# Designs tried in a protein design chat: VHH binders against D-aminoacyl-tRNA deacylase (GEK1). Part 9

Target 1, 317 residues: D-aminoacyl-tRNA deacylase (GEK1), of Arabidopsis thaliana (Mouse-ear cress) (q9zpq3)
Amino acid sequence: MVTLIVATTADPASINPAAALLAMPGWTAGPILPPDIKSFSNKQTRVIQHDRSIVKEDDLDLRWEEATGEVVDEVIFLSRHTAVSNRPALTVHPIGVLHLKDGESPPQGGKPGWAALPSTRIGPWFRLLKKMAEAHGLVPEFEITLEATHHGPITNKPTMFLEIGSTEEYWKRQDAAQVMALLMWEGLGLGGSEEVGKWKSETGKRKVLLGIGGGHYAPRHMDIALKDDIWVGHLLSGYSLPMEDPTQTKTTPGENYIGGNWRQSIKAAFEATKASFPGGEILAHLDHKSFKGWQKKAITEFLAEESINVGKPNDFT

## First folded at step 21 (VHH; from z01 with T98S)

Design aa4
Fold by ESMFold2, fold request of step 23:
Structure aa4 (fold): chain B 317 residues (1-317), chain A 122 residues (1-122)
Amino acid sequence: as target 1 above (317 residues)
Amino acid sequence: EVQLVESGGGLVQPGGSLTLSCAASGFTFSDYALAWYRQAPGKKRELVAAISSGGSTVYMDSVKGRFTISRDNAKNSVYLQMNSLRAEDTAVYYCAASEYIDESGYTYWDYWGQGTLVTVSS
């Protein structure tokens, strides 16, 4: 029944958007989540602030339910973003650690081979964020983008991250923090408008993007996510699709086995996406030009084997 | 369309030198970190050297002082100058590219080349 928003006190890209949201009307102090996590309440929304690693505090949704009796419907994390390019960005993404096998230790939380339930709000809030950032003069300075699925923490309910990047100067930007707060305010309907991105509707377009391939910022999949009424599930960039080159391994002549963890990654991402979008039409969209021919062939054959439908751009209309 | 093409591998005697090149296309090269990895027969792939978008570098201990990674953004290329080669440097060398690095410094490599073989043998 409630939306849980998680911020951390040491991260300006987390605490500043949370503070901006809490400055808006209607907030009251809530219970203390054990051991000492303060909370705030406004209608269906709960904000918590803690001082530990945002990616390593697991199961906050279940812990909220245990402490308060309220069922959490979804979790939204507020965090900083880092990037190789250091360019400013506002981002939205699902979480998971799909590239690792059992026994390997995730560098940033989660668990090997796991994909969280993606928030149903990822697509709709990405589009809303873009409009808000433009209206508030943050574009073109900030890029407004999705990110491919990555990292933890472990959650049990639909989850997404909202991030400000990509350097200390931009993490502290108060105008970016205000836009993130407005996104949450309007997206959750706290100001009286209808909320954005809830799946319970049985009307409208019900096509759900499962992104396969490309880079971390998912450029080909973003073209799809910008279309009206498209829902977004998991987005698997190349690092989530480990594929072993068959010419570099010993193999039986004529056998076309492609090693690596890519099958398990696709399956986990598909099942988590399906679980978040009951009755939805999941369409796998391939970034074809990011794959070598042998990779593309293997992936398309696996998708067919698993009865996972492939969507071309026009199939999302 | 996305390509990483390694070249420059071959047979070289111990103490010799080679320059590996990796030509990249299909992405904005200046936004990416680049790396050289290697995989010797029967061993796991290991990082040899990496270079950030800003030009800072990291090397594995056994190659420090002998290998130099560099990049040329105008040519969309990354290089590995290998000097004082040893038999243990024999491996297939792979170029890799990433636009994402997490807060711990862990780099998420999206693209890999097909590799170029370096054999160090008398």
Scores: ipSAE 0.710, ipTM 0.876, lowest interface PAE 1.3, mean pLDDT 91
Fold by ESMFold2, last read:
Structure aa4 (fold): chain B 317 residues (1-317), chain A 122 residues (1-122)
Amino acid sequence: as target 1 above (317 residues)
Amino acid sequence: EVQLVESGGGLVQPGGSLTLSCAASGFTFSDYALAWYRQAPGKKRELVAAISSGGSTVYMDSVKGRFTISRDNAKNSVYLQMNSLRAEDTAVYYCAASEYIDESGYTYWDYWGQGTLVTVSS
């Protein structure tokens, strides 16, 4: 079973961390994945490099298996990050496109209403990345953060993105690329140490964060993710929770239905999180201050209807 | 607490002017893009104007030359100056905020205000 790391050749925030990792000991050339994607192998890890859009080249896990016979256990994408603020950042996040309806075209790959299986490494590697970035002098210049669930590509195995942002100057930073390579080196145990963030099924004992609400960088959910031994699933920011204002669509007394795709978003994210964490205790953590009263009421009622447990910060101990 | 509070709506005659304001709190305003959307009864919500964190603006075609979006980071506020108003501008106007934009320039709006009604009628 292998870990597939995906980089693109035109993106310095992608190819530079991959090159830094490949400069470490133990890599050999691997097969060419059709049509022309070269690969490298080290222990359980496979690095592939392609020249297309990292968010739109779908099903690389299944395509690897078809071409090589090796079963892919997880996929890790290396990519650049863009931000409204243009502030430098190192980020970790799950993928999915939860806000779109059938027939809409995703702006950055994936498919409408879909959440990928989240990598179990998101939480543990976020914490490790923060420590490494601090030790290597990248903080406070770079913010070290999670991102809410967004974009593609389509994958079939547990997935996460590792990103360097947020402008070309920072995408090219070799010290940031080196820290990302070290994260992968240590996190996958390639130097001989125990790997970080692999899940073992345990019934009822391990807390998994499902983030509901807030902004793209999930500030309230990050407080939870920094706690020891907390696992991170999907993180649904406000844009993944489209909710129709009841005063604009159903202006009649007694109507308690709130339209929009928010129910489907929560359900898809919950089911994908549950699938990645067998035996885990999934707790929905609400960013309460990001919701209007009618939104919070609707979400809380839906979580209860679906038997999705709500966690306050103290429940993540 | 995150808040976007719109004000300045009202009844105005065709050809008139209004200034909409949106006061923001609960996030670092200078890191965000801001927008005004509008929704007429029975119609879909549509983008009217947006302004980046750096001050770059975009407008829907039908309002170009008549509406101006601006921001004041010291007051955590975004404004929509609406001139030469027409009946078709009648709608509830909403303020929106986002900290994430993809490579194609699409902006992912996390926060919305409650809206302010603008009615253009003789």
Scores: ipSAE 0.679, ipTM 0.865, lowest interface PAE 1.5, mean pLDDT 91

## First folded at step 22 (VHH)

Design bb1 (from aa4 with S98G)
Fold by OpenDDE, last read:
Structure bb1 (fold): chain B 317 residues (1-317), chain A 122 residues (1-122)
Amino acid sequence: as target 1 above (317 residues)
Amino acid sequence: EVQLVESGGGLVQPGGSLTLSCAASGFTFSDYALAWYRQAPGKKRELVAAISSGGSTVYMDSVKGRFTISRDNAKNSVYLQMNSLRAEDTAVYYCAAGEYIDESGYTYWDYWGQGTLVTVSS
């Protein structure tokens, strides 16, 4: 029962946080994963260093289990972040490819229509990261944000990405790397404190956010994610909700079917989220302002058909 | 509410010119990349032109030298100046906005307009 932290040697935003973490006490050399992937061990945490593209490293969790006999509980990938705005940012996000149709080739790994199990730590660590970043003076220079679900690699266990962005200058920031290392250190309880973000359905704090709509950084979903005791599953931006405009596709009056893979995307995201949070109350939150009227109607009806509960911001308490 | 509203489409003769406009609202316009896509009948939607937040532009090969994409952040608008129009330019043109770009330069488009029809015919 181990947590895998995956670092890419050629990526400063990945290897620097890993190095900062490894500089902390308690680490020993671990086994070499074929062909030449180095590892380090501290309690129930493993740091893996590889030199390939992170989005092409499918099934690292299974490969680890096969090589070592250890059961993998979750995978944390460290990576650089890019953005249209190029603004400094520290990000947390689940992975999956919900914006592509079956048969299409994803440029950033994964499989079309696939959603990974989201790490239960996404919400709690997002909040913890914000606090740490503020305490260490990284805010307001760095924006602390979630990202919508959008890439691979393929994983079989609960997964999340931690990223530093959004340009080369910021990828190399040592203060940012240190904060990310501290996040992992504290979040995993490596220093002796209680770990942060372990799922326990019996506690009664079991509301899980499934975000539907909005931009990539999902500000309205993020507002909910900042609330204490809120868990976070997948977040589906507009690009993960391909919908065909009925005014352009309708052949006969009265047809209400909205084409596109948006149904499959929502369902895949919901199922993966539900699987990561057994016993949890999954609440779909719609970014109403990001939808056209006909989109909102279609999504609302679909959620009802699928017996997916809808939550308003005030329902997340 | 997020809105992208295209305008300027219509019927034009070959060799003619049109200017498409897209008015945006409901999001931080300056933080988004913008694009024009087009879809002709029976064909796939294709990228015509895109402009970054910093003003860098890309064009599909067939429109280079004829089309110009520009943005006005003060007006929350993106434009497509189309000159020397050809019959093959006939399509519904869509405005798109994206907040995220990956390392390869691929932009994920969050929001789309309804489209405006451009017909080039004699």
Scores: ipSAE 0.898, ipTM 0.948, lowest interface PAE 0.4, mean pLDDT 95
Fold by ESMFold2, fold request of step 23:
Structure bb1 (fold): chain B 317 residues (1-317), chain A 122 residues (1-122)
Amino acid sequence: as target 1 above (317 residues)
Amino acid sequence: EVQLVESGGGLVQPGGSLTLSCAASGFTFSDYALAWYRQAPGKKRELVAAISSGGSTVYMDSVKGRFTISRDNAKNSVYLQMNSLRAEDTAVYYCAAGEYIDESGYTYWDYWGQGTLVTVSS
């Protein structure tokens, strides 16, 4: 049972955190994953480095298992982040490509209508990263934030991305890379302390956030994720919830049909979240202020039809 | 509450001009890219113009030289100046806002306005 950490050699926001982690005690060279991917081992952790697209190199978990016989428990990707604002950030997020329909080609990997199993560590490591970044003087220069579910690659085991953004100047920041390495070191318990963020259904609070609506950085859902002991699943921003305005697409008088892929998006995200958190109580948290009235009504009715529980902020206690 | 409110649509003769406005609230406007999209009857929605947080602009080919997108961060507003209007510009025009851009440079739009109808006819 191993944790697979994936870095790419051409991306400083990827290779620099990996190098900082590998500089810590206990690493040994591992096997070459076909065709030529180097690996390193420390306890339950395996680091691989490749020179291809981090969002398009699919099935690395299954390929590790095939090449080595070791079962992969989870996958953690190290990557750069890009943003419209170009402001510096350290981010954590699940992956998936929920806005595209079958037959559409995802330019940033994954597959249409798909949500990966979210890592159970997303919430706990987001909180740990925030604390570490503050302690190391990166705040307020870097924003410490979640991102909504997006892009590939295709994975089969619980997955998350850890990212440094948002421009080349900040991708190269060694102090940010060191904090990401410390997050992985402490979070995986490599120094001998207890690891952070493993799902243990028999202990502690078991409420799992499924975020619905809002912008890419999930501001309303992030308020929930900062609460003690809250677990984080998928986060669906507005772009993952394509909804067609029925007033602008009328074919008969008074006919209202809410088209778009939003139902499928919610179902895929819910099922993947459920699969990652056996026995967990999944609560859909709506960013109410991000929806028009007709959107909110449609989503609320669909959640009820699917027996997906809605959580208000106070339900996350 | 997040709002994008378009205004300025109406009936205009070919060759005429019209200014669309979109007033935004509920998010940090200066961190977002803004765009105008349009949807003509029976057609899919298409990008008309976009403006980055830094003010860089892109336009669809058929509107270059005729349309100008601009933003005013102090007023949380984005505008589309439409000149030399043609019948083919008839559509419902939508304002959009997004804060995520992928590595290919594509912006993903989280928020949409209600639309404003522009009709170009004699």
Scores: ipSAE 0.751, ipTM 0.890, lowest interface PAE 1.1, mean pLDDT 92
Fold by ESMFold2, fold request of step 23:
Structure bb1 (fold): chain B 317 residues (1-317), chain A 122 residues (1-122)
Amino acid sequence: as target 1 above (317 residues)
Amino acid sequence: EVQLVESGGGLVQPGGSLTLSCAASGFTFSDYALAWYRQAPGKKRELVAAISSGGSTVYMDSVKGRFTISRDNAKNSVYLQMNSLRAEDTAVYYCAAGEYIDESGYTYWDYWGQGTLVTVSS
């Protein structure tokens, strides 16, 4: 299984974790990826470093295969995080651009109405990151959190972002960079231990969280993601669920009353999650308190008609 | 429960003034950016004004100099002072809140109020 880790050279929250990882044993120089992207190899892990926009350099997994003949099985991006609050954070999240309609231009990469295959490692690595950050004295200064699904770039294989936020001071933090490097080192088993977060083709009851609603940092879904052995797919915050106020629009008889792109958002996120977790039990977890009554009714009816099971917190066992 | 509750809408004559209020609960208000959007019948929702967690403001061109957004973190409230009202300001006004801002400075709005109607008519 080949893991492609992507860093950018101008972003300290990206290049510093990459450098910390590359300082660990076992790295050798790899090929140059066109046009001029430097790479490194350690076991089944490949690190590339480029100097362009991390959210707009599309198809790096496929471009690696074209340049080397080697198939990439998953992609991990290292990036900075920005937040309205500017509070320090270490984050893990899937990517996608669910809130835009066809023909709209996504300013932060990806494509409208698209959800990438989520990395199966999101849940397990979120929990591992939390333990490591605590052990290394970064908590409570840094919040350790998931982020809702957002932005690009376009990828073709399971993908996640690992981020350090939320200001220049914290992007540069070397202790945070070291913890991110340690997460990747242990999570990928590069030191010889069992890797963390692989999805196996075993049969059995295995619950996968699909988050519906809430804010960007997914507070209600975080409670579920902290449970042992819970897998995490896409997390759709309110901004990924555009719903038109029924008092401001007209509908025809026999149609669902509520307009907006929210149906397509849920469907795309569900299908991408399902594809990353073959045989898994996808459970939609609703942040009920984040919805008005008419929104909640519309969403629950849609989930039922699509046969998407809803999970209460106790169903994630 | 997350709530954004707008108030202060009503009927006002052209040239008049009105103050909208939005009371927030269910999230840490000081961590959020707040905005007022409006939607006229049959039109798309548009940004009127926004205020960052640090108090920086932005306004759509047509309301600059007439509208003022402000926030009171002690009362978990955001306000829109609307002066020199015009017929084209008639709309349902919505309060919005978001905690994520991207690299380009765009804020992503997770929570919306129920709206309050402003009608500017003689």
Scores: ipSAE 0.717, ipTM 0.878, lowest interface PAE 1.3, mean pLDDT 91
Fold by ESMFold2, last read:
Structure bb1 (fold): chain B 317 residues (1-317), chain A 122 residues (1-122)
Amino acid sequence: as target 1 above (317 residues)
Amino acid sequence: EVQLVESGGGLVQPGGSLTLSCAASGFTFSDYALAWYRQAPGKKRELVAAISSGGSTVYMDSVKGRFTISRDNAKNSVYLQMNSLRAEDTAVYYCAAGEYIDESGYTYWDYWGQGTLVTVSS
C-alpha cells in the first residue's frame, strides 16, 4: 500500500509543507523519476517534488508504478489556494472538472466531465486539520474549510488536495506548513499511531456524503462533514451544476427537460464516490437554499431516476 | 435561502438607457465577485461585465464605454448601467455570484439569478 504525496518546488504552499514533513524522522532518498523528479520514502509514504504545474502533471500514480514497480493506492497533492476574498485558509478537497463541456479547454488540468476517485481521507482529515489548526493558534486567522470539487491533474487512484491560501504572505507561512506536515504525519500514522481516514468497511459508520449545490466552500455540506465518523466524497458546487432555465428561453411546448451538464456532473461524481467507498452508503446532501424551485425539482427527480438516495442531516448519524 | 433577484429590464428604444439591479441575499456579499451575463435567443450565455470583491471591473469589448457595473455592499446589490443601447444588446440578463477564482483569473460562478429581459427595438 503506497501513499504518494506530490509537491511542486516553485510553490511555497506546496514545498514548505513537504519540507516540514521530510524533516521528521524516518525519511530516506528514493529513486529519481523521469525526467528529474526527486523522491523520498518513509514506511508506506512516498514524497515526490517536481518543477511543473501541480495540476497538469497527469498520471503520477501510474508513472510511479512504471518507474518503481510499486502500486500507488492514493495520491495527496500539496498546493496553494486562491480566493475572491483573499482571506487566509487551510483547505481540503477532491478534484475533477465537471463545470466544462466536452471540447472545452481545462485551464487548470484534468479533463472535461471527469471526476477523480475522491480520497477517503477528505472528511476525517478535514476534522483533524481543524483540531490541529485550533491547537496551534491558526484559528481564527486561517479559515479551515472544504472546497468543492475542481481542477486536475488526471489521477487514477483516490486523490485529494491540501492547500494553504490565499495570498503570497500566507502561502509562505511556516506555522501553516508545520500544521499541514503534522496533519500528514499523524494522518498516515508515520509516528506509530493509528492512521486516520482509511476506509475500513468491516465496522463503523459507512455513510458517505455526496454534496450537491451551494458555494465553493460548501458551508452546508461542511456542517455535515464535521460529524464524527462521516465520510466525504465529491462536493458539487453550483458551478459544477450548469442548468439552463427553461422559463427564460423559448422551449417547444410539451418538453420538460432542463438543459445543461448538471446530470452528467452528478452521475460522474456519484460513480467516482461509489468507487472510492466499496460497500458504503452514499447519500446526496442538497444545499436546498442554493437552488431555485425548478432546479431543486429537476435534481430531486434525477436523483430518484438514478436511484441515488437523498440524505437529510439526521441521516448521516 | 440564496437569492439573486434581477430587476429593471424592459423595452427600450435604440440609443436609450436602462439600469439593471440585482439584489442578493443568503451569502456574505462582500466575499463574492459579481457579474452580469446575457443570453440572446438561440445563443450561448456570455459575460457582459464583472466586478471583484475589491471593486475591479472587466467588460466585454462590445459594451466597453457604454455599460458600467457597480456594487453596493451595504445594500447587497450589483448594478448594470446600460447606455447607448443597440438592437444587439437584446437578451435576457443574468446576475451571477462566485467566491472562487483560479490562478488564471477565472471566477467560478455558484449562483445565478432568474434573469430580466431587455428588448431594444423601435
Scores: ipSAE 0.694, ipTM 0.864, lowest interface PAE 1.3, mean pLDDT 90

